VH-VL binders against Probable pyruvoyl-dependent arginine decarboxylase (pdaD). Designs and how they scored, part 2

Target 1, 139 residues: Probable pyruvoyl-dependent arginine decarboxylase (pdaD), of Prosthecochloris aestuarii (b4s6j7)
Amino acid sequence: SIFPPQCERISVEEGLKSLSPGEITFAVMARNSTNEHGRLIASSIGVALPADESVYGYLSEHHPYGQTEEQSGEYAEDLAATMLATTLGIEFDPNKDWDEREGIYKMSGKIINSFNITQSAEGQNGLWTTVIACAVLLP

## First folded at step 8 (VH-VL; framework fv_temelimab)

Design a20 (from H0 with heavy chain T57I)
Fold by ESMFold2-Fast, scan of step 8:
Structure a20 (fold): chain C 139 residues (1-139), chain A 121 residues (1-121), chain B 106 residues (1-106)
Amino acid sequence: as target 1 above (139 residues)
Amino acid sequence: QVQLVQSGAEVKKPGSSVKVSCKASGGTFSTYAMHWVRQAPGQGLEWIGAIIPIFGIAAYNQKFQGRATITADKSTSTAYMELSSLRSEDTAVYYCARGLWFGRLSYFDYWGQGTLVTVSS
Amino acid sequence: QIQLTQSPSSLSASVGDRVTITCSASSSVSYMYWYQQKPGKAPKAWIYDASKLESGVPSRFSGSGSGTDYTLTISSLQPEDFATYYCQQYGSSPLTFGGGTKVEIK
């Protein structure tokens, strides 16, 4: 996995949940920086899919690169990492961009909120199903 | 500043199809959703669907499912909406509009100038 | 689908008047937005997240509401405010607009 160990929880299957647009915030989780407080720095991004699809169902049906069902999970992680890099513009300093008060990163003019599933509104479908995957921010 | 420029007015016969383009300049294209909205003469706004170019996915209003096809070309920063099996009630101004695909800033912050599509014999 | 009902469908008012437009949703919405449209032109983003003014919108405009009931208020109507105003929900497919409220000169 390209994800560091602290991302395992989010990158597991239960972290890939169907969500309506507007009910999640982006979180940034990166490798623990070795600061004396042992603070975990985290990042995740949403993967938007049609509302009636799961990430594994979507990737299994489309089979990017002719992948099998088992390989589709690896592609999902790669896709999430690519989307994070593109969305954030890639400039990131975990020691300076963390806002302890808000629990979010503010970087390169962009604000990435902590991951928070706020709950889909009852009886409503969003435009897209979103799933959350962990991504690595390299040094 | 972001600018959305749409293709010109079209006159079509019933049963034909029309394809409207929307070219974005300034700002980011791939990571925003591009929406299509229509407005019949003297009527209100009706959402057709949207595409998020970076994810390669489109979402549609069920009313237009099977007739509308929304696509995007990231290399030219252009979104397209094709509507088939045209009827007289499809006569409307068609707008493209940009918005974030999630969160409180998902409102349509920039709009194209509109494309009038007239369906008549 | 979430149906948005705007009241009134039209109103006549004079410069300096206080104007209130309502938007009622058939079920709770995630986000509510307002757009201003003048004849022959595309709509303009006006109010986002129920109460926040888009850049360049005069402070005489305000929005409020949550859940199913939302309002747009103009505290002192000016000549450039005569337009049709649309509410729009985001978070439930299909995205829907209210029927519009036309603000006309009395």
Scores: ipSAE 0.009, ipTM 0.559, lowest interface PAE 7.7, mean pLDDT 68

Design a21 (from H0 with heavy chain I54M T57I)
Fold by ESMFold2-Fast, scan of step 8:
Structure a21 (fold): chain C 139 residues (1-139), chain A 121 residues (1-121), chain B 106 residues (1-106)
Amino acid sequence: as target 1 above (139 residues)
Amino acid sequence: QVQLVQSGAEVKKPGSSVKVSCKASGGTFSTYAMHWVRQAPGQGLEWIGAIIPMFGIAAYNQKFQGRATITADKSTSTAYMELSSLRSEDTAVYYCARGLWFGRLSYFDYWGQGTLVTVSS
Amino acid sequence: QIQLTQSPSSLSASVGDRVTITCSASSSVSYMYWYQQKPGKAPKAWIYDASKLESGVPSRFSGSGSGTDYTLTISSLQPEDFATYYCQQYGSSPLTFGGGTKVEIK
């Protein structure tokens, strides 16, 4: 797996429950225009989603200059997985790790210098939501 | 054409901190990874870490965790690398280098000219 | 971490010679890149994805390999090719470089 043992895949229902002290959850959701498209989940699944429009501007910046919405989301996931792999010392194979990236995860430990890529998606013209991070709430 | 221009050489005392800048021009700044790589005199290349300016979050080589801080200012298209608790072993040329946004994040297609940081008493 | 070993560490060659540089990884890597560095200058992107030449790189250069073993070849060495060449792996943290191969004039 692309994720360390502290990052456990869980159900959406479990992810929407109140967090226990020291626990966080995060979501990995992929959008593909030829398959199931995007998902909305409750904001703050243990991870504060940025309000900074620069994250969503990333999607729009690529649209007019030859990137589709789907390609932008796929590249963002590859980017997030690559940064996570370089930080964690794990091998990443973009052809094999898609299933591990899609879902909701619970994390009980921490990874120093983790990161988040946030895009929300719902329906044809929705926003992407891809969150890949492992961290704990500060004491 | 993309250009990366770094701040000038610095001489620092042991125990101090240094902050090197890297200003990008041409292309889009926010959608690329900006890496920092150092090279001690007569030695090879060593990766310090990277930031994706769009997200404002950095990843580090564990060897430099706790000492290196990489940041970016999107309004000025400038990335920064601050290294604290300097030792003589930190004497090196520090390079910024751009990774492509898609598919080749860790392939450094453009490099800054380098900043010599000398740590001596 | 993945260790990259380059062979040889240095070589002396004459203009027109065929030069071969190898890069061996301690475990299988997903991608391999090569950079050219001349004295006093920043490295330059040279070869990506093991075998693809960067724009402006002369066709006398080639790259090959997969898994743990990668090679950079110069079919007919020219004066401007005297430099140190570094391999770099991708897909495993931390990003690592080979120790470099210095190509010197004979």
Scores: ipSAE 0.000, ipTM 0.509, lowest interface PAE 13.6, mean pLDDT 65

Design a24 (from H0 with heavy chain I54L T57R)
Fold by ESMFold2-Fast, scan of step 8:
Structure a24 (fold): chain C 139 residues (1-139), chain A 121 residues (1-121), chain B 106 residues (1-106)
Amino acid sequence: as target 1 above (139 residues)
Amino acid sequence: QVQLVQSGAEVKKPGSSVKVSCKASGGTFSTYAMHWVRQAPGQGLEWIGAIIPLFGRAAYNQKFQGRATITADKSTSTAYMELSSLRSEDTAVYYCARGLWFGRLSYFDYWGQGTLVTVSS
Amino acid sequence: QIQLTQSPSSLSASVGDRVTITCSASSSVSYMYWYQQKPGKAPKAWIYDASKLESGVPSRFSGSGSGTDYTLTISSLQPEDFATYYCQQYGSSPLTFGGGTKVEIK
């Protein structure tokens, strides 16, 4: 198959278990990365960011919702969790209880802590290529 | 302070199309969702769809998919809803309404004044 | 599609009465909002996140509920409360409204 078999709807736990030590979650990349590939993959799921902006940077610099600095972090986390859920093909509603959103955020943080991964170019390119391929397959 | 101003009332024949505009002033236009909701005379509210201008992507109630087209022009801070193949049952007041597209504050915080569309022979 | 059923469809009450309106969803909802609509006017945001009052809403209004069952209460009805109240869910497409509850003051 031209596209990897990982492009299917799975649970958050299954999706996170499938990651290797060199991989970075889309949510972490979307929240913190200004990479062009991040802008492209975000666009594929309906999120358009200005050039060279991360989700957090965009919200913190532009205050597009009229929000405070504290709310910018909160909104970035909700957006990142939504992007992660969409990328993994799970039905995550960012409008559900904080405990559910925190679960995804904490699991994302656990992956970073457990695998000691950073936003390296190699790790980003590997995961983003896979995520981009999956996003292209999803209408 | 945010204000939404809609285009004026229209009378249309069955089978025609109507395009309603909603111009936003004050606040930010691109980063909120603009929703379209209709209300037939003496009846309740029905969601048609929404667009987030920043993303350029519209979502529709399946009931209206194929007939409704929702667009936005960021340069004029104006959202549009076009409804085709009009039927008498489409006679209603059409509202635009703004809301955040995520989180607890996704309620429709500002509404346009409404546009009456009458479909008659 | 999540269907919202409001009860009652209409009610008449005296000034000072306690009024309770219910909204029942066919499945669990993420967020519930309430709107007040007066004749000939656009709806106004009234209660968000099931229980939080929008700015300018009198403290005699309250909202409660979670999952599938939600309630709007007016502790002491006033003449300006004459209106139709609509519940609305957010989180599941299509977004849906309840049928409305018309509150008439005797």
Scores: ipSAE 0.006, ipTM 0.539, lowest interface PAE 10.6, mean pLDDT 71

Design a25 (from H0 with heavy chain I54T T57Y)
Fold by ESMFold2-Fast, scan of step 8:
Structure a25 (fold): chain C 139 residues (1-139), chain A 121 residues (1-121), chain B 106 residues (1-106)
Amino acid sequence: as target 1 above (139 residues)
Amino acid sequence: QVQLVQSGAEVKKPGSSVKVSCKASGGTFSTYAMHWVRQAPGQGLEWIGAIIPTFGYAAYNQKFQGRATITADKSTSTAYMELSSLRSEDTAVYYCARGLWFGRLSYFDYWGQGTLVTVSS
Amino acid sequence: QIQLTQSPSSLSASVGDRVTITCSASSSVSYMYWYQQKPGKAPKAWIYDASKLESGVPSRFSGSGSGTDYTLTISSLQPEDFATYYCQQYGSSPLTFGGGTKVEIK
């Protein structure tokens, strides 16, 4: 779905050092909320980067209820990596589990990295609980 | 926590085959790539290939394709590298190495101790 | 397919010296890794993503570079640093290593 310009993950500390007051920044975010006591919520951004730097990478969003942080993150990462693998012509069995397909994508040498950014929480006492996963795009 | 333990040294005749094992203990075996790298005496490192045990996919350096076979047994957490049609120039220490760190299957975070394979008449 | 050339192939240095090792790729790579190998031992993971030190690696080591040119620097050489250092790329298959740089006692 999303074909962003090439990007790389950096730490919060590294990102803040490169940012000047008044500089225009862009962000991709996934958000989820609940007011139900005990309800699990998560928000994830999946990222997949091609080895060929002339090709765009993929970003995905996932905002589930009832999934753990690990489950939500895995889903988003799988979605981004599988979209990129399809674009790059990597052959795989779509009915295989993420672990198996991740292996084939990486061994192809065509996907250089994939990861996810995830936040999760559990709803409390009818108060609104919100989780946000955010990727800030820096120049 | 992770250890890779390889089989012992081998002496082989030209034209024969050798099969080296690499047993992993601690950590996750199935989803990590297990790579094979060799080093001839006094020389540098050369990548042979790798396997990801969970679905049995193996990838090879074209130089070794047709001679090298990399397999894995998930029940024993053991990877194998078989090299056929041995020549004297195949004399080397053969290493297994694990790859998967920060999502990077090709960064070798743990290495086996090495197996010396000597090919001589 | 991507060739890595390390220079120098060997150098002699004294304790306390500053040592710089270079690794040049035949085409641009996004990830570069460094390994330290001592005689009779398996290589050890040393630097990942061009500049990040593996846990337990002394702060006198640093890595830098992008694209095709990468360096490993030791700011003040210690006796335990005498070893061969190898670079390794992940940009395309097959995975390739540099020829190694042997850091020897002067």
Scores: ipSAE 0.007, ipTM 0.506, lowest interface PAE 13.4, mean pLDDT 78

Design a26 (from H0 with heavy chain T28D A58P)
Fold by ESMFold2-Fast, scan of step 8:
Structure a26 (fold): chain C 139 residues (1-139), chain A 121 residues (1-121), chain B 106 residues (1-106)
Amino acid sequence: as target 1 above (139 residues)
Amino acid sequence: QVQLVQSGAEVKKPGSSVKVSCKASGGDFSTYAMHWVRQAPGQGLEWIGAIIPIFGTPAYNQKFQGRATITADKSTSTAYMELSSLRSEDTAVYYCARGLWFGRLSYFDYWGQGTLVTVSS
Amino acid sequence: QIQLTQSPSSLSASVGDRVTITCSASSSVSYMYWYQQKPGKAPKAWIYDASKLESGVPSRFSGSGSGTDYTLTISSLQPEDFATYYCQQYGSSPLTFGGGTKVEIK
C-alpha cells in the first residue's frame, strides 16, 4: 500500500463531515482548470486536524501529475501519506508498520474549513477530489 | 544535511540508452520529490521529470515522455533516470535535485554534482 | 506550458553596483524560485516563494513580485556574486526555467 494501512479512500460527501473519534480526513484536489491564457493550473491541497488539537488547516499548490481523474486520484492517495507524516511532525518510513510508529496521534479529523475555503476561492469546475480518512493514535 | 551523489560520466553512441543514478544520504528519502534536470553545454536548465519514492509514480515533461524512465529504490535511497534512443542533442550534464516536502516539492533545495553524458558516433 | 523570459540575458557590472534581474511568466504562477549557478558547478537554491532567502544567502539579495512579474535584486554586488541566475515557476506542469541571466564582471 502506498498510504498508511489505517487510511482509506472515502467519498467527498462523507469526508466533509465530522469523522468518528480516531480519524483524520485529508482533502487532495487535483484540477484541470485554466487561467486567463487557457493553460492548465496546478492542483490545490487542503488539510486540517481537529480544532481541539489547536491545529489549523493549511493549503498548498501542487503540480497535477495525472491527465485523468483516475491518475490524479492515485497521486492524491500517495500525497496524502506525505501530508499525514508532515502534519504530524513524523518521518514517513515505508518499511515501518504505521501502527507501530512512535508519536502517532489519535484524533478525529476535519478538513472542512480549509477544504471549503480552497474550493470557494477557486471553484470546483474541472476539479478531481480525493478524500482519505486515517486513524492514528495519540502517544 | 542532505547529500546527493551521482554516478560517473558516460559516453554513448546514438540510439543507445543511459541510466544515471543518484544516491541520497541524510534527510527523508521517501517523502521528498527527486527531480531530474539537464543542461546542454553552454545552455540553460531543462526539467525532465520527477518521482516521489513512496508513490513510485513518476511525472514527466511531455518532451521526454516515452524516452525517459524515472525510478527509485527506497532500500538503497537511490533514484534513477534512464534515457533511451539517445541523440547527439542529448549531450548534457544531468542533475538530480531534491524537492521540498508538501507544497514546495518543485523547489530544488539540494542538487547532485551532475553527470556528463556525451552522445557521439 | 508556462514560458519564463529573463531580462537581460547577460549584464556587465562592477563590485558595489546595484543589479536587477527580471523574470516574466506567460501566465500567472503560484510560486517563483531563483537559483545561482557558477561555471562548472550545480545550481544552488537561492530564493524561494518569490522573496524568501535560502539559508546562507547574503542579505544583499532580495526577491519580489507576484502573478507574472518577478525580480531578483543585488543591492551591492560582490565578487562572489558573479554567476548565472535562473528563475523557475511552480504554476503548472511541466516545470520550466527562465533562460538565465549571466552577471559578468565589467
Scores: ipSAE 0.006, ipTM 0.511, lowest interface PAE 12.9, mean pLDDT 67

Design a27 (from H0 with heavy chain A58T A59N)
Fold by ESMFold2-Fast, scan of step 8:
Order: sequence, then C-alpha cells, then structure tokens
Structure a27 (fold): chain C 139 residues (1-139), chain A 121 residues (1-121), chain B 106 residues (1-106)
Amino acid sequence: as target 1 above (139 residues)
Amino acid sequence: QVQLVQSGAEVKKPGSSVKVSCKASGGTFSTYAMHWVRQAPGQGLEWIGAIIPIFGTTNYNQKFQGRATITADKSTSTAYMELSSLRSEDTAVYYCARGLWFGRLSYFDYWGQGTLVTVSS
Amino acid sequence: QIQLTQSPSSLSASVGDRVTITCSASSSVSYMYWYQQKPGKAPKAWIYDASKLESGVPSRFSGSGSGTDYTLTISSLQPEDFATYYCQQYGSSPLTFGGGTKVEIK
C-alpha cells in the first residue's frame, strides 16, 4: 500500500531512536495478516491516514468506559502494544516493558524497535506477517 | 469462528446473588473486552460493565457499581458477572458480548445466547 | 450520560417498502453502531462506524450520519428483516443504547 507523501519509510530501530517527544507521529502497520487480530490491529494503528487515524489519537478521542483523556491515552498505548505483540508472537508485559519516552503512542520500544521496515514474522497461527513503519514530522 | 456460551437460566429470591458465566471459544480470550448487557422483558438493552482479561481491568456502569462484579478466568476462557442484592426489577436476560478495543471500540461483534435470571418473591 | 432517542419506536411496512429509522444523541458522538435483534434471540452486530455493514448483512441495509443524528435505512424491506433495531454510542461512559425500533412486516 502507499504511504502518504509526508510519511518517510524508515527502519523502526533507527527511527525510534531518533524520535523526539511531540515532534513526530509514528505509524505502524501489519500487512498480509491472515488472522482477525492482525487485520484489526492494522486498522487501529491508522496506517491509511496517520495524521487522522493514529491509535493514540483514535482511542483518546473515543475515551470508552469513562476514562479521562490522560488515562485513555496511557491505556491505549499498552493495549496497542499488547495486540501488536500478540499478532507477531512477541512476548510483552506492559508492567515490565513500559517505554518511558513521551513520544507519540508511548509504545514499548521492545516491540517496535525489534522490527525493520520489511521484517517478516510468524504470527499466532504460523503465518507470515510483515511490519511496516513510517514516521511523520508533526507540523 | 468465535462462540460465547452462557450458563443456564436461574430463579433467585430477592436479596440473593446470581453469578452468570460466559465461556469463549474460537478466538483469543485475553486481549478482547468482555461486556455484560441486560434486557428486561419487553425492554431495551442496558450496559452493565466490562473486563479486559489481559490487564485485569474492569469498568462499570455507575448504576450497577457496588452490586455487579465482573471477573475472568484466562485459563478456562470464561468471564463471569455476579449481581448481588437482587430485586424484582433485576429480572432480565443477561448477555455477554465481546468488544474490540481497537478499530471498533465497544462494538459488540459476538454475543452469547443470553441467560434468563428471574427474581421472584 | 449520553441519551439516544430512536424514532419511530415501532413501524409496520410492506415488503418492498423503503424503511428509515433514526437515532438522535443528546450530545455529539464520534461513531454509532447498530444491532438487529429478532424475537427470542441475542442481538446481532449489524452496522459499525455509522455506515459500514457487518459481514453477511444484505446490501439493502445502509447507515449514515454524524454528530448527533444517525440513520439506518432498508431500501427494499424483506420478510427476514422483521426485527428490533438498536443504536449504540461509544466514546462516553456509560455505554448507552437507543430504545429500539420495532419493524413489523405486513
């Protein structure tokens, strides 16, 4: 699929190391997932329109179950990271692997930083999944 | 496919408690939200609360806070809803329903068959 | 608490008729969901994100709306469409449902 013109396709490891809090919006997509969770995670991460569909922004905007904006954002980060890790077969514990960085999504570096732009990973059912990452500089 | 199978109908006395179970199969249990919704005879749908098993977190409709307790057993892929201090107006069909926290937040894509709880004096 | 008002509360229509039901929220909501419930059955997921049909839902159904006003339309009513339809908001706790619109085919 084609990223928006503002989205640079970068190495997740290199890109994550260069992120500055509040300066960059990070979008991650799982492509060619054959299980339900993989498709839903890809949709939730907002791969089609990162500026309008970021997971952090989407979940913060919707604030289900009476959470405050701050609480919803923190919860969304853990849930997004956990679902992505589950789809890719990666061990993730939100309490142990919490990313202290204040960047967009605050996702665990353990999950995202382990992948390159085209890394292929075995999913839950042993089927191929590719993670593609891009970063968009915030205006 | 995902299936949610609930425990059977119950008849309870006023002041007692009821605990309804919901066993999930065919999908991942821990990373989805499990909601509880009730429907009194001839009436509409009313949300009780939800649990996200992987985090152990619960959220309740304030109307049921202090009376409803939602739990989950990840080893058996089973969610539970216990309602205490029952009164006649709690007579309803109780449904469990799966919600996805991503993409379609709080959209109930799979539902259990329902459990009729009758509270009679 | 966001209140959802559905209209009409019930209607009777003939096979082939165009049926429209509405759901109005007391405050703006980001999205709306719709469920179909037949007598004696659990509700069934029907429309998500205001306008997207669930898998297996016939193309004669459509959803639209934004802000506070949402609509479910059946372009050509069929006998199997006899049911009660409920709207549901999300993004604000508690999660709330409309009162339902009962569609009776005559």
Scores: ipSAE 0.005, ipTM 0.516, lowest interface PAE 12.5, mean pLDDT 65

Design a28 (from H0 with heavy chain A59K)
Fold by ESMFold2-Fast, scan of step 8:
Structure a28 (fold): chain C 139 residues (1-139), chain A 121 residues (1-121), chain B 106 residues (1-106)
Amino acid sequence: as target 1 above (139 residues)
Amino acid sequence: QVQLVQSGAEVKKPGSSVKVSCKASGGTFSTYAMHWVRQAPGQGLEWIGAIIPIFGTAKYNQKFQGRATITADKSTSTAYMELSSLRSEDTAVYYCARGLWFGRLSYFDYWGQGTLVTVSS
Amino acid sequence: QIQLTQSPSSLSASVGDRVTITCSASSSVSYMYWYQQKPGKAPKAWIYDASKLESGVPSRFSGSGSGTDYTLTISSLQPEDFATYYCQQYGSSPLTFGGGTKVEIK
């Protein structure tokens, strides 16, 4: 089994139905610099996460980065969309029509909101991270 | 805070190649696209291509496909652009510029100082 | 590739003048970006998403447009505004720039 030990606790079908690809990507990104559990999950699924903590400043709201608050938010959305495409092996041309890209941005915005919701609920972090890891590692 | 510093000016013979570097400091290197744009003396801007270091893949303007090679070294936060089979019309200032890759806000928010490449016999 | 045509290619203006620069695309684009370039210097990001000013850009600048036609306006020209302005599209590969509009002192 190439799955992390926690994946043995849920079925493949339950994992796939619980998360969108965007939620998987965002959760991995969001946890990389916030705790050891997130780093272990990132390592398990082979996602390349930025080492620079400033990338996650927007998510923690302690160290936002960029020239403006709006640019910081737009960068976070672009990063989430980029990581989603990379993690899932999806080819995405940045020079294609913006209409095609809007779908990915809408998903990225939902992922950012999902992270905030998960962070506000004590005890939910481990479950969400486990489901994400299981969904990503499915064939 | 973000700064892009390019290598120095070069004079090359026709048929040779040139490799320009762009070192990034401040901000994030791996997840931003590094673009290359040139400008012939007194002329406008022309996009060559870009790389996102985290992916390791580059995209090129078809005009430069086969002649340009764009690479990145994440350990040194440095991007490179190599242009081969140089002609006199390749004489230009070559800029690196940071941009977003998969974003509708894909624009060049920070630019290097430029590297003058002169191709002469 | 999408062609961007800027007009005028150059203009002469005095401090305090209202200046309008136009960028026309050969096909519809969703967003347009503008850069300011002074002689011997690298371009600077100036306006993004057609109408949003980059940090540090004075409020006398504004951008507008949609589809194929976009404009950059300077409501009251200042000495530091003399430069060449370039538009750039985000509609298709390759990324393309307009030919530039040089704003010269009269």
Scores: ipSAE 0.006, ipTM 0.525, lowest interface PAE 11.5, mean pLDDT 67

Design a29 (from H0 with heavy chain A50G)
Fold by ESMFold2-Fast, scan of step 8:
Structure a29 (fold): chain C 139 residues (1-139), chain A 121 residues (1-121), chain B 106 residues (1-106)
Amino acid sequence: as target 1 above (139 residues)
Amino acid sequence: QVQLVQSGAEVKKPGSSVKVSCKASGGTFSTYAMHWVRQAPGQGLEWIGGIIPIFGTAAYNQKFQGRATITADKSTSTAYMELSSLRSEDTAVYYCARGLWFGRLSYFDYWGQGTLVTVSS
Amino acid sequence: QIQLTQSPSSLSASVGDRVTITCSASSSVSYMYWYQQKPGKAPKAWIYDASKLESGVPSRFSGSGSGTDYTLTISSLQPEDFATYYCQQYGSSPLTFGGGTKVEIK
């Protein structure tokens, strides 16, 4: 995987192999997954541990309707930004902090890289999106 | 069944370093976080840091950053915590504790028996 | 940094009594964990995700709460319940513990 040097030790493949069916748990966070159905169904659980040059985290959200590969990529960036903000206790707006030229989030001077692992655990229940994220912290 | 077995008690001089080991048996070592928590005599619990062996990444409580080094050896299923520049206020029982890797990295489901580190002149 | 305040710091109660320990967070937390520690021993995982009992924990124990306020209750205190109980918040770094509540049997 091509990661910044601070993030080279994260193994997405090893992380995926460690997940078992049913290991996804849910936090109390309702999100509007679709206006047509009126479903408030997104639930996330995650924890991030800061290091001196980076932040590592694990975050999973359930998507009953499934996702395309393109949607999964965009979603992974939002998950990484949410995880970092929660860990650091900072305020952010992903739309406002998005840098279109660089294709990255800048949150209080911090740059985020994220990686997406999409799994189908129940078939009928749709897809889960699990991210193993690494963010490089600017001074 | 999971068991965490720590190294024996240590007596150290101020300014020295101590390295405590924690050997895990039962279950999968690489996919769980291994944390270090200390408890000074008669006091509460304080988190030092943790490592996720599968990712090779350690994280630290800012209070211990620069003094604590947490490592893991997957081949022996052993985690280590080294604390440098010891002071008398570092006298405590040091525990290793396992965190569930996915979604519960901060839940310490199994604990080692503790290692008493005494720092005295 | 999230601060956890436990109340009371210590208590004495008789066998058969109902005991309630509280843990208050300085800001909302996702979940709360509880550990039991007996004198001279390592802490033992006791309650996870605010209300779920760890395997082997007697049913007289229960946990409840959400947001900033959490409780651990023992419905009928037994001699083996003599211990210090610690709460721990979930999902925010650095990981923090409450100051502990020492439960002594009269």
Scores: ipSAE 0.006, ipTM 0.514, lowest interface PAE 11.9, mean pLDDT 69

Design a3 (from H0 with heavy chain L105F)
Fold by ESMFold2-Fast, scan of step 8:
Formats: sequence, structure tokens, C-alpha cells
Structure a3 (fold): chain C 139 residues (1-139), chain A 121 residues (1-121), chain B 106 residues (1-106)
Amino acid sequence: as target 1 above (139 residues)
Amino acid sequence: QVQLVQSGAEVKKPGSSVKVSCKASGGTFSTYAMHWVRQAPGQGLEWIGAIIPIFGTAAYNQKFQGRATITADKSTSTAYMELSSLRSEDTAVYYCARGLWFGRFSYFDYWGQGTLVTVSS
Amino acid sequence: QIQLTQSPSSLSASVGDRVTITCSASSSVSYMYWYQQKPGKAPKAWIYDASKLESGVPSRFSGSGSGTDYTLTISSLQPEDFATYYCQQYGSSPLTFGGGTKVEIK
């Protein structure tokens, strides 16, 4: 695996209850409504942050109609990073945010410096995607 | 802005090892995946492995497991790939390539110029 | 290991022609990417997530597909499109590439 062994694909419920000291698991849920041709017509994304902060953020995003399941997953991943950055008081920018977060970490003494994401998709009354992010505190 | 600059061409004998470097400039180093891909003359692309420097953990294509070692030095923004027990079939251009670790870690948005490694007696 | 089969392995076409390249995976994949490689140069990012064009890629290029079958199409071939195109998947480790399709101008 490219990612640490402690980051495993699990359900949202398992991710939240299996939170370990020194690590943070984020659950990002993307819900999609599709028409009979599999075309995305609406989506909403919710983010559940780890118990240590007791923060559950719900961001409603309007996506262009016609997005694929993969595009919804990409937005869920960006949202997870945005929620993490917001918790640290910074804006999300994929090209710069990790350096900015490291700067803030040095000042505040508490920052999540990395994480990875495991994604699964499950159909119900429409397509929905569960993205579980495993975040590890650096020494 | 982002550039990946690799070390120069090498000629090696069978049974030896080679270590190729890839220095990143511009952009973020530690949180992006650094991949190694090779291409034998006239052949296609073959993934060797990758490292995400912030985790310090490397992943390998099983074909190269035990022979390839991928490392990174965050202080110099440099990734390395060492391949041991070289055979003539290891003659190839070796590329480093950056992948976005977040959401698209397997998509290679920037590539190094390549390093030709020739294995011959 | 997921194997990717590209078809055709090579083709010759005239400027203005519509060119279609296919990539078939032995198992369903999560992500499919395409790269353009010119002779003597490193590959260049071209299409990500099956259908999204990389910045600077001309709109005559398009990608489509899902599951195991993917396609790259050039609607009106231009001289600068001479290159080899590779598909690449991530559905499981290891990351794998197709054998490449060489596009030659007649």
C-alpha cells in the first residue's frame, strides 16, 4: 500500500467508532440522484469529523447536472480537505494548503499533517458514495 | 512552476545496482506521491512503485519487490529509486512522475525528463 | 493485476480524420487516465478520470467509458497529434498501462 497500514476501507459507522488516539478518521458521504440513464441530476455532500472535535459539518454543494459517480467522489475528497483546513483556520488550495498547514502547525502545536482517503460506492434509491479519510498526526 | 529533474544516464554491468534521483522544485513535495515508471526501448510504460514523502512509506509493483527501493529526502525535495541485481532486460528510460495524493494520486501530472539506464556487458 | 489492452496497436490516418482508440480492462477499474507521448520525450498528462481534459489539451480530444471499456477520440486529427497514446488504470495495485497506440499521419 502507498498509505499507512492503519488506514483501511471501512463503513462510516465503523470509521467513527474505531477512531484511535493520535489519528483522525473523516467520513465524507456523497449522495447522488440519478435519472434512468445513470446521469447525475443532484448531489449533496456531508462531512462527519472525528469525535475529538465533536464537529459534524454539513456542506450543501450544487453540482452541474451530468456529473459522473467519479466526479462526485472527487468533490467529496476536496470537501474532506476543505473541512480539515477549515478546522485549522485556513483555506483549502490543493497546490499550497499542505505547506500552509505546516506553517500553522508550527505556531499552534496541533495539526493533522496528512491523511488518505478510501472510497466506496453503493447504490440505493440513487447512487451514493461513502468516502472515508484516515488522517495521521505526524510526530 | 513544478519541475522534476533527474540524474544523468548510466551504463551498468549485469548484477550491479543503479540509483536514480529526481529533484522536485516549485510546488509541494511532501504531500504529493512520487512515482517511478520505466520504458524499455520500443516498449510501453511499466509502473515500479511510489512513495508519499510525508508518510515515509513506499509501495511497489510486486514484479520489482525485493529489487527496488524507493526513498525520499524531504530536506532536499529529492526522491530516489534504486534497482539492484540488474539484468539486460532492465535497460530502459526510468521516469519519476508526480501524482496528486489527494483524489488522484495515481494520475501523473508532471514527469521528469527520464534517465536512460543501459545494462550490458 | 488488471491488464489493459489497447486497440489498435498502431494506425495511420489523414489530417481531419476522426480517430478512435480503445482501452479494455480485464476487470472494472476505479480510474482511467490517458497520456500522450511524443518520440524522445516523457509522457504528458492528457485525460483524467476517463473524460476530463488536462489543461491545454485541445477540445478535439475527448474521453469516454466506464467499467472495463474506455475510449479516446480525436474528432479532427491535426499534425501535432502524431504520438503514442497510453491508457492507465487504478482499480487495484499495481498501477498498469495499456500497450500504447501509435498514431501516425499518412
Scores: ipSAE 0.000, ipTM 0.515, lowest interface PAE 14.1, mean pLDDT 66

